# VH-VL binders against q9h9l3: the designs that were tried, part 128

Target 1, 176 residues: q9h9l3
Amino acid sequence: PRKMVAIDCEMVGTGPKGHVSSLARCSIVNYNGDVLYDEYILPPCHIVDYRTRWSGIRKQHMVNATPFKIARGQILKILTGKIVVGHAIHNDFKALQYFHPKSLTRDTSHIPPLNRKADCPENATMSLKHLTKKLLNRDIQVGKSGHSSVEDAQATMELYKLVEVEWEEHLARNPP
Below, E stands for the ipSAE of ESMFold2; O stands for the ipSAE of OpenDDE; V2 stands for 0.75 times the mean of E and O plus 0.25 times the DockQ between their complexes.

## First folded at step 7 (VH-VL)

Design W20 (framework fv_unasnemab)
Fold by ESMFold2-Fast, scan of step 7:
Structure W20 (fold): chain C 176 residues (1-176), chain A 122 residues (1-122), chain B 107 residues (1-107)
Amino acid sequence: as target 1 above (176 residues)
Amino acid sequence: EVQLVESGGGLVQPGRSLRLSCTASGFTFSDHYMDWVRQAPGKGLEWVAEIRNKFNSYTTYYAESVKGRFTISRDDSKSIVYLQMNSLRTEDTALYYCARDEYAGSYYFDYWGKGTTVTVSS
Amino acid sequence: DIQMTQSPSSVSASVGDRVTITCRASQGISSYLNWYQQKPGKAPKLLIYDASSLQSGVPSRFSGSGSGTDFTLTISSLQPEDFASYFCQQANSFPYTFGGGTKVEME
């Protein structure tokens, strides 16, 4: 089945004291890691905190950014009907104001066999950076310039592929 | 209605150059990988080149038989993909198809043009 | 380069027959195998992608199967419009390569 994509979003702080997480970038990759979508997204509300150390978002990225309503439509068109892989993916869906069917959702932060492969407790929530280092021997999210959502989405897909056969068989026997 | 229209083919002498164009319409051209595939008279299909989209840095790939002689490029503002063919050889004689490479789930040529004929002869 | 070997090179068949065409890759290509139909004087048309996915608008009598190196295209009940050439193509790695083709002709 190649009806599978991986997603990673970057959020900036909006609202009082920047406490609201608003979508500011979204990257979607196919099964092989090719980029299907990668756009900076302009939130409808004033950006209080760019959270640059983590998001990689700077004021300059907002100049030609796609407005939220348009970006959301484009993203949902890609995700609808596909198996969507992400890490702590509920945060991405929340930022998109979108509910994806649980049967088509794969969260690499909650796959026990993946943690087991990384010599981590099966029920622990491990960071994407940690799992990628342990299982793929690759350093992501390096430096002080923020994360690359493309890099994160690609790492997430590669992590899922390590347990895909086992996990899909588990889900077929134990539907969510 | 997705449409791909090739042009620029013709008769040319060995060692000369020719540029093919493929004009796309009916879809968001900038979101797709674009390929050239050729077919020599009475023969099968041979993949020639691919150019990826902006999301994938316009990366290009070539068949060994054309590498160093052919250059694939694109102009997203005009919805055109090009194939610049230099140092042409008689064995480059073929019908040249432009094809759209769908890569969202896998890789396949879902739309093809009618082709433009290139004849390399003295 | 990955060599794609198609068999048979030609087959004579009658309307209503079950036709099977095979394609073998010289290396593992997972499911990155596509099937195209080509009629004389026409551009190729996509039938099957990712080994077994039917392209929209293609009749259900066409089906694909296979894994790794061995792939099959089946036409369950041949129709008059199915007399054509068929080509497999791998998309696992560059350069993309096509099989030599199979001509399905009237008996």
Scores: ipSAE 0.599, ipTM 0.863, lowest interface PAE 2.0, mean pLDDT 92

Design W21 (framework fv_unasnemab)
Fold by ESMFold2-Fast, scan of step 7:
Structure W21 (fold): chain C 176 residues (1-176), chain A 122 residues (1-122), chain B 107 residues (1-107)
Amino acid sequence: as target 1 above (176 residues)
Amino acid sequence: EVQLVESGGGLVQPGRSLRLSCTASGFTFSDHYMDWVRQAPGKGLEWVAEIRNKFNSYTTYYAESVKGRFTISRDDSKSIVYLQMNSLRTEDTALYYCARDEYSASYYFDYWGKGTTVTVSS
Amino acid sequence: DIQMTQSPSSVSASVGDRVTITCRASQGISSYLNWYQQKPGKAPKLLIYDASSLQSGVPSRFSGSGSGTDFTLTISSLQPEDFASYFCQQANSFPYTFGGGTKVEME
């Protein structure tokens, strides 16, 4: 279905000791991997920990970043009414302070047929990096400069496409 | 209301150049892919070129018949897409349409301008 | 390049008739097929996108179907404003290509 997008967000640490995860970048791609949205996002709270090794976020990215309230509005306009694919997507929705209908949500960290294709236990939570290497023969999240949320969203969509027919049939018979 | 207004067409001799412009209004121009489609007198439609948005690195694509001669570009600050046409040939004679490519759900031209006429003749 | 073969080239019809136009791709294009209407002296207007999705503001008498290589545009009950040319277009790969068009004429 062409009314399907994939999302990946990067979070930075705010609050006491940087333990609160706040949205700092969001990337959304269409079914073919074209980028629909990719913006750095300014959290409303002071950034204590950029978590750069994982997020790829640096202080320079915050200079012209879109304020959270505005970014959230833009992102929700794209997601509403669409099937949204993500990896451990609950974390992204939590950072967005958003509830997306479960019937329109696809989480590649919890799709048993996908794990089966990767020779992993069906109910295990496998990392995006591991599944992408095993099933697409590509290395993502390489190096020490942090992850690319665009790359992660694209990989997530491609992983979902491997099981799309089978999983959509399963969901039609077993509505969430 | 979405509007696309083409300009810059005219009569030119073979080997000359023209630059077409398309001014957009009524939507967030910077979010959309933009295309040029032409129609020779009494003939069907032929896709010419596409320019993607900033999120997709302003990537450009061209029909084989115009590669190396035509250049598509855009100015998001002015909401204008351009088509620079060099080394024009008689077979480039056509009405040139500017079209908006809606890529979020699928790829399709949901709005078109009225077109600008290019005639290449001696 | 993906060749789009459209048939018929023209059809004579009366108000109230059911009109069917077919488009065939030389290779698989999934559902990346769009249908446009063009009236004399006017720009094309989008009718159907993604093979079967009706564009907002387009009358429900227009419908699209198909996937892969074979596609159909149907006008269930032709109205006077429907006498026009119709074009299919594939958006699966570059270059985007159009069918040769079908002219729907009176009587």
Scores: ipSAE 0.567, ipTM 0.859, lowest interface PAE 2.1, mean pLDDT 92

Design W22 (framework fv_unasnemab)
Fold by ESMFold2-Fast, scan of step 7:
Structure W22 (fold): chain C 176 residues (1-176), chain A 122 residues (1-122), chain B 107 residues (1-107)
Amino acid sequence: as target 1 above (176 residues)
Amino acid sequence: EVQLVESGGGLVQPGRSLRLSCTASGFTFSDHYMDWVRQAPGKGLEWVAEIRNKFNSYTTYYAESVKGRFTISRDDSKSIVYLQMNSLRTEDTALYYCARDEYSSSYYFDYWGKGTTVTVSS
Amino acid sequence: DIQMTQSPSSVSASVGDRVTITCRASQGISSYLNWYQQKPGKAPKLLIYDASSLQSGVPSRFSGSGSGTDFTLTISSLQPEDFASYFCQQANSFPYTFGGGTKVEME
């Protein structure tokens, strides 16, 4: 059997007017939702916008944060050779400046059977919050204090597990 | 080279206390769950306790037979896991193993120490 | 607690024999089942994890199968160093529990 983890990252705004998304937190969980990695990450560039309402990141979290280069190395060691589950996962890989093989990537924002179970159009891109409420009867990303990347990664893994057998069979017959 | 070395075992009277230590080397101790497993003379294996890592809030779990009497703890700065054993009973007599719980892909004990012997008798 | 029933308690075998050991869980444990080998006076050694994954450095003659409640450890061609006790262990839920063990003896 293939090893599987779920990932969720938080980004802050760097560059002109804070429009560049830079990695500032990463959470990785195992198949049962136990946390394998959860660190605040210091971007190499000046933070212009903490995006706290969504990221949950504040200036104090940067004081002892792991430098990007070191954090990236730690994260990639966990991801390499594993099936990686995420929601809109291309954003996380972009922030990590990392290419993960498509054959080992599972994006819960692009799994038609998952949308079907949620009574949503199969080709629509549904938010993690919406799918989690519909399928797990759980409210995540509540309030204005920012999202928990641990909570998001755990929800993402649980959502994938609902369609895992069906989707893995589909991918075996229709390789990406 | 991954190494786990248990110490602190001995002969002790019923009702007394004993503290076991397990010193780890050769890996990033702070990233792993750590467990104690015991084996009574001529008997099988019995899981005793687990302590999770910092990412999982140092959560602890115990077998019913030891709940309220044993406490598992760890010192990540020294790479040591402890088992504080209080109110010892003759049925606690066993060889006590320290084991590393690899939880990244599945839960399993991939490395074990040689064990430390605890004998509880009058 | 999840009770692990291991069978047989002992088996006599010769070098080259195929040996099969079974382990049954009282409740479904998915694939969270590990197999350990223990030689006299030694600590247990991991052989198989997650029901069927071979631990690095363990000879390919060892294999595991099963899911849910029924699991099997197979030694395809027994070697002299394989005479030992074997234990299954579930890691699905706390408390973790072990099977009673199977002693593989010569002859």
Scores: ipSAE 0.589, ipTM 0.864, lowest interface PAE 2.0, mean pLDDT 92

Design W23 (framework fv_unasnemab; at its last look DockQ between E and O 0.75; V2 from the best seeds 0.00; counts 0 for: pae E 3.4 > 2)
Fold by ESMFold2-Fast, scan of step 7:
Structure W23 (fold): chain C 176 residues (1-176), chain A 122 residues (1-122), chain B 107 residues (1-107)
Amino acid sequence: as target 1 above (176 residues)
Amino acid sequence: EVQLVESGGGLVQPGRSLRLSCTASGFTFSDHYMDWVRQAPGKGLEWVAEIRNKFNSYTTYYAESVKGRFTISRDDSKSIVYLQMNSLRTEDTALYYCARDEYSDSYYFDYWGKGTTVTVSS
Amino acid sequence: DIQMTQSPSSVSASVGDRVTITCRASQGISSYLNWYQQKPGKAPKLLIYDASSLQSGVPSRFSGSGSGTDFTLTISSLQPEDFASYFCQQANSFPYTFGGGTKVEME
């Protein structure tokens, strides 16, 4: 059964000089790339730096954004008990202030067979953009208006599906 | 508890219109895809239409037999999904079920209403 | 459209019997196959989703198997409440299509 989702979060800068990364958007997709969740999220602290070039977030997105505590509850209900796929996913979990079991976590930035398919060193950390271009022949994170977390989550799921059978067998023999 | 209650069925003449409603309760309606499935008297099940949620742009899908005649829509504020049926034909006679399409793990109808009967006859 | 061929159309069985229902898709549908039970005058009820996943609250005597084009629903030990019609349904692509149904009747 496909009890698996992919997640991608966007962060804005809060705190002194905007150095703290606070959750400001989260997208979650199912196995086929349908969107289960996609909301702008209002951080509990003042936003110092929207980081729009990367986050795609602007002041207007915050007007009706879901407060962090409510959004976190909604997101965790979707993630709990599921295999969660992400790229450099520890950053997303950190922004959510959430611990997900390693046995149910899949990080496409640390899957050796995926790098091998892309003709990259197996233990290197490759960007989502690079892996998507090499393996799916698709350009993501294009332009100067910021990244689409929906697009990133969809690409992440599709990348994982390329190695799913092999990697799940590996994890069954080598539990984390 | 999850409940789906259909209404709006009745007896109509060929070429006329009917609007079916399905009122949902007991869950976050706006998060779910909603479908209509019909069953002609003594026959099997036929999928009619689906409307996706806001996250998936309220996209709609239709069976070929109803394309151009039926329109599925929803009102998330009232937790209602509608089926507007135009240019009705005798072969549209059926019990019409509203169903919740669970799409997080896969795609399947986990809850169904009791149905509302539509009879198209002269 | 993907055509779903269900067999048999009816089966006569006794309490305690093993009942097997088969569903065949006209093209590959991976594991996007669901099984529903329908009792006379009632709406369908989900039994199995994604080919082999048992829906919460459904007795363990029901099981599903298969992938691609050939799928099976098995009732390991038929109970009185299991006399009903059963339908498979593919959710691989639109339009969603159902099998013709199998009526499980008391012999």
Scores: ipSAE 0.690, ipTM 0.871, lowest interface PAE 1.4, mean pLDDT 93
Fold by ESMFold2, look of step 8:
Structure W23 (fold): chain C 176 residues (1-176), chain A 122 residues (1-122), chain B 107 residues (1-107)
Amino acid sequence: as target 1 above (176 residues)
Amino acid sequence: EVQLVESGGGLVQPGRSLRLSCTASGFTFSDHYMDWVRQAPGKGLEWVAEIRNKFNSYTTYYAESVKGRFTISRDDSKSIVYLQMNSLRTEDTALYYCARDEYSDSYYFDYWGKGTTVTVSS
Amino acid sequence: DIQMTQSPSSVSASVGDRVTITCRASQGISSYLNWYQQKPGKAPKLLIYDASSLQSGVPSRFSGSGSGTDFTLTISSLQPEDFASYFCQQANSFPYTFGGGTKVEME
């Protein structure tokens, strides 16, 4: 069958007052949670706000970071032709300046069967941290050091696997 | 062109050690997982060990028959994978292949060396 | 460990014959099943990965199918260079394990 990957990105603030979100780290894992890609990425413009409390990105990470254009090429090569799983994944694609086919996109923040398994309202937008704690009995995004995109991508894939059969069947009956 | 060249095999007595090397060329070595697979004379194939890439913290895996005796390692700067074989036994006698493992979206051995022969005999 | 049972252990065939080799896993392995060809005195050569994907440079007369526990390698019209041993291998979980092999020999 078609292969699946999970992606998670961390962004920093660029542009006026640091309000533009620019890609500064990207992690991609396969179905088994093995890491296919994990790089710090240097945005093409000046970083105004590292957003370290959430992003985990610090100035030292940028010293040897992969330039955005090169990293984007590497990342898109991995994503092409695959089912891509993410959490609030539209933000990741926006930071990549990329559009993945809807038929090949899975967003764990908007899967009703997943919410049902967590005893949450089926149409609510639930955080990755909340779903992971409820369904996997794991604490992610712990402490004040920011998020780990590897940890978050792995959690996202594990969550999707809990509902994969049901949701893939639903999508086959209800093509986007 | 992808090439894998094994070396370090030979005749040794039981209880002794050997170190196998596999020199790789023609691809981005640091991206790939690397494996050792062996084949005893006239027998089938037996997977021995795997070492993963930097993204996966160079994690290693071993067949039960070699755990505690064999150590796989790699040097990405030289494009070499090693197999340190300690406490060798007669049942370790085999042709040892170095294999490149695909690392992206599946796991298969797409390139193999010619192998190096290890004979353990008194 | 996942045991891979391969059958038949040998088959006698003629050029032009259709040859079918089966491989059964003791547990579900999804589609993590690879097929290799090995000629005497040579290293194995990958034919099929992920149960059904044809490796680059492998002739289209080779095909693979199956998922879960039951897998098949088919050679649609046997050629002289196809007389060899064939092995399946699961890559679902460690340790990776190989089938016992199938020798395809001239009748």
Scores: ipSAE 0.373, ipTM 0.791, lowest interface PAE 3.4, mean pLDDT 92
Fold by OpenDDE, look of step 8:
Structure W23 (fold): chain C 176 residues (1-176), chain A 122 residues (1-122), chain B 107 residues (1-107)
Amino acid sequence: as target 1 above (176 residues)
Amino acid sequence: EVQLVESGGGLVQPGRSLRLSCTASGFTFSDHYMDWVRQAPGKGLEWVAEIRNKFNSYTTYYAESVKGRFTISRDDSKSIVYLQMNSLRTEDTALYYCARDEYSDSYYFDYWGKGTTVTVSS
Amino acid sequence: DIQMTQSPSSVSASVGDRVTITCRASQGISSYLNWYQQKPGKAPKLLIYDASSLQSGVPSRFSGSGSGTDFTLTISSLQPEDFASYFCQQANSFPYTFGGGTKVEME
């Protein structure tokens, strides 16, 4: 059960009008919050919109960024065989062009016991920022410098740990 | 093949300084935590210090017995981890091992050097 | 600091014997417990990590069990090359601490 990691990715806009979300940073932490991976990633296509306000990504971060294909290989190597925890994690997987087995995926945006603990509607989709503040009494994603994917991944793992026992038991009885 | 080779040990008087080096090869050095562990003659193992990797801000940790006197550092470009030992004491006499720390799934020392001997004596 | 109490300090055994070494932590360390083997004049060698995971290349006669505070290293059938000292180590919190060691000697 401790062989799990939490992942958070930042995306930039590529393609026409920057409407395509491309991976630009990926952070992975272990169960204890130690960082296993944290790299800026160079998309295969020209970046049209850095989305800096949200992503925290700037042009300077792309100068020595890891090419997508290389980064993807590194990331997949870390994720393989692990329980992967994330928030709205389908977006991260999509950006990675990778799909982790559902049975090994934990999405903190879709865990009713977590919402219940936060006095939120069980079937509502709550933001990572809100859950973190409510349950961990911690502020994340503050300021105008954009998100920290490491901070977000760590928060995601801590949130999951609050409901890990209950949720894993539920999943054992109700496998996806 | 993973290799760790310690150097810099020797005989010194109390109060003096010594700098140990550990040269790593056979793996991506920059991805791993590195530790120093020592063993006094005929005694057990004692953890000394840890330095983490670039992903974890090169954070360092020390045993209370060496805190304020020893400094662990690393040069990823050279694949070397160092142990600067100041204000040495007789109780610092030991064989000093360099160890690679795996931290992905758990925390353990999967590779060790052969050690370098430090003797502190008046 | 977390104290690791290892027992016995020494044990005499014969080839083929089952040998059991125990390690007790002064507080809960989850599964962050490792076992090392050390032969005279040699560096320690990792045997078991995370309480029960066998390190690659280590014979299957070695096994680890336990969680929380009580841990056990077992050699199911002692071989001549297994006469050595064994150490447990907790990696739950700093400072990392080792047990006092167990010397497995030939009877």
Scores: ipSAE 0.662, ipTM 0.875, lowest interface PAE 1.0, mean pLDDT 95
ESMFold2 (binder alone), look of step 8: mean pLDDT 93; pTM 0.948

Design W24 (framework fv_unasnemab)
Fold by ESMFold2-Fast, scan of step 7:
Structure W24 (fold): chain C 176 residues (1-176), chain A 122 residues (1-122), chain B 107 residues (1-107)
Amino acid sequence: as target 1 above (176 residues)
Amino acid sequence: EVQLVESGGGLVQPGRSLRLSCTASGFTFSDHYMDWVRQAPGKGLEWVAEIRNKFNSYTTYYAESVKGRFTISRDDSKSIVYLQMNSLRTEDTALYYCARDEYSGDYYFDYWGKGTTVTVSS
Amino acid sequence: DIQMTQSPSSVSASVGDRVTITCRASQGISSYLNWYQQKPGKAPKLLIYDASSLQSGVPSRFSGSGSGTDFTLTISSLQPEDFASYFCQQANSFPYTFGGGTKVEME
């Protein structure tokens, strides 16, 4: 279906000891991998830990970043009414303080046929990096300077497309 | 009220150049892909070029018939998309439309300008 | 390039008639097919996108169907304002290509 997008968010640490995950970047791509949204986002709380190794976020990215409330509104306008694909997507929705209907949510970390194609146990939670290497023969999240949420969102959409027909049929027979 | 207004067309001799402009209003121009589509007198529609938005690195695409001769570009601060046409040929004679490409997943031209006429003859 | 073959080139019809226009792609384009209406001296207007999605403001008598290579535009009950040319367009890959058009005329 063309009413489908993939999302990937980067979080930084806020709150006591940086234990709270706050949204700091969000990327959304359409079915073909074109970027619909990609902005750095300024959390409303003081950033304690940039988590740069994973997030790729640095202080300079915050200078012109979109405030959380405004970014959230923009993102939700894109997601509303669409099938949203993500990897461990509950973390992204939590950071957005958003509830997306389960019937329109696809989590590539919890699709048994996808794990099966990658020769992985169906009940295991495999990383995006591992599934992408196994199934798309592509290396993502390389280096030590953090992840690209655009790259991750694109890989997530491509992974879902490998099982889309099979999984949509399964969901039609077994509604969430 | 979305509006697209083309300008820059005219009569020109083969081998010369023209630059077409399309001024957009009524929407967030910087978020959209923009296209040029032409229609020769009494003929059908032919897609000419597309320029993507900043999120997609302003990538450009061209019909084979215009590659190397035409250049599509945009100025988001002015809400204008351009078509620079070099080495014009008689077969480039057409009404040139500017179109907004809605790319939320489906890719379709939801708004068109009225067009600007380009006539290439000696 | 993906070739779009549209048929018929013209059709004569009366108000109230059911009109069917077909479009065939030379290779699979999934559902990346759009339909446009063009009246003489006017710019094209989007009717249907993604093969079957009706554009906001377009009357429900217009419908689209198909996927892969064979697509159909149907006008269930032709109205006076529907006498126009119709074009299909594939958006699956570059270059985007249009069908040759179908003129729906009164006779």
Scores: ipSAE 0.477, ipTM 0.826, lowest interface PAE 2.6, mean pLDDT 92

Design W25 (framework fv_unasnemab)
Fold by ESMFold2-Fast, scan of step 7:
Structure W25 (fold): chain C 176 residues (1-176), chain A 122 residues (1-122), chain B 107 residues (1-107)
Amino acid sequence: as target 1 above (176 residues)
Amino acid sequence: EVQLVESGGGLVQPGRSLRLSCTASGFTFSDHYMDWVRQAPGKGLEWVAEIRNKFNSYTTYYAESVKGRFTISRDDSKSIVYLQMNSLRTEDTALYYCARDEYSGEYYFDYWGKGTTVTVSS
Amino acid sequence: DIQMTQSPSSVSASVGDRVTITCRASQGISSYLNWYQQKPGKAPKLLIYDASSLQSGVPSRFSGSGSGTDFTLTISSLQPEDFASYFCQQANSFPYTFGGGTKVEME
């Protein structure tokens, strides 16, 4: 089997009215939840909206942040050739300006058996917070200081592990 | 060129202390977990201790035989991992290897130093 | 602790022979098993990680297989430089434990 990692990114608002989502933090964990990467990332564009309530990013975090181009190179070296798990992971890949093969991508927001285990409609998009509470009895994204991308990546990996055997068998029979 | 160089071994009496050092070069030391593995004369390999990186809070793990007596630590600014060995026993006599641990989903020791010899005897 | 039982303890072989070494874990370790080669007076060298992944620079005559509790290291056609000791190691849980080793000797 290929190595598996989980990723979670935090984005800030750039561009007109802060409507563009730019990468400002990335956390990557291995199968056991060990942190492989966790850096604040400086967008190449002016930050209009830190989105602190959700991102946890504040101006102070940008002072010694890794420039986007360098961070992207580091992150892609970790992701290439691996099965990458995320929640609504297309947003993370978009912020990274990166294409990851569909055959090696696992999105916990679109795994019907996971929703079924949580007693949720199979085709609904459930939040990471809800699935984690329902299936792992753990509260994440607590408080108003923003989310921890490390915590989110770890929860995402643990959620995937609940359906890993079943879902890998499904994907082998029905390649993406 | 990845290199690990151990030092600090020697002959000591039971109950005494030694501090081993392992100086790393040729890679980003701060990214890696670091381990100590020992080998008694003519015997097999025994894992001793691991220290994780800063992202994983420098968490430490020990073999039961050394727990409470040995302390693993690191100085990322100098690229050195240490093994402080207290209350040494004759059973601790071995060649002590420093090893680099890969942790991107599979844990394995891809580079080893030549080792430093510790002899605990009267 | 997970006990790693390695067999045989030694084997006499000739160049060109197929050599098989087995390693058994006392409990399930998934694929968290590594194989190392050690020559006299030298540090161990990684050959195989994650049960079956060949380390860069290691000749393709070396292969690993197995999962759970039973694992095998195979040398398909023994070469002169392969006479050495071989050790398996589990990385599933702490403490990490090694097999007792297998010495591959010239006939």
Scores: ipSAE 0.379, ipTM 0.791, lowest interface PAE 3.4, mean pLDDT 92

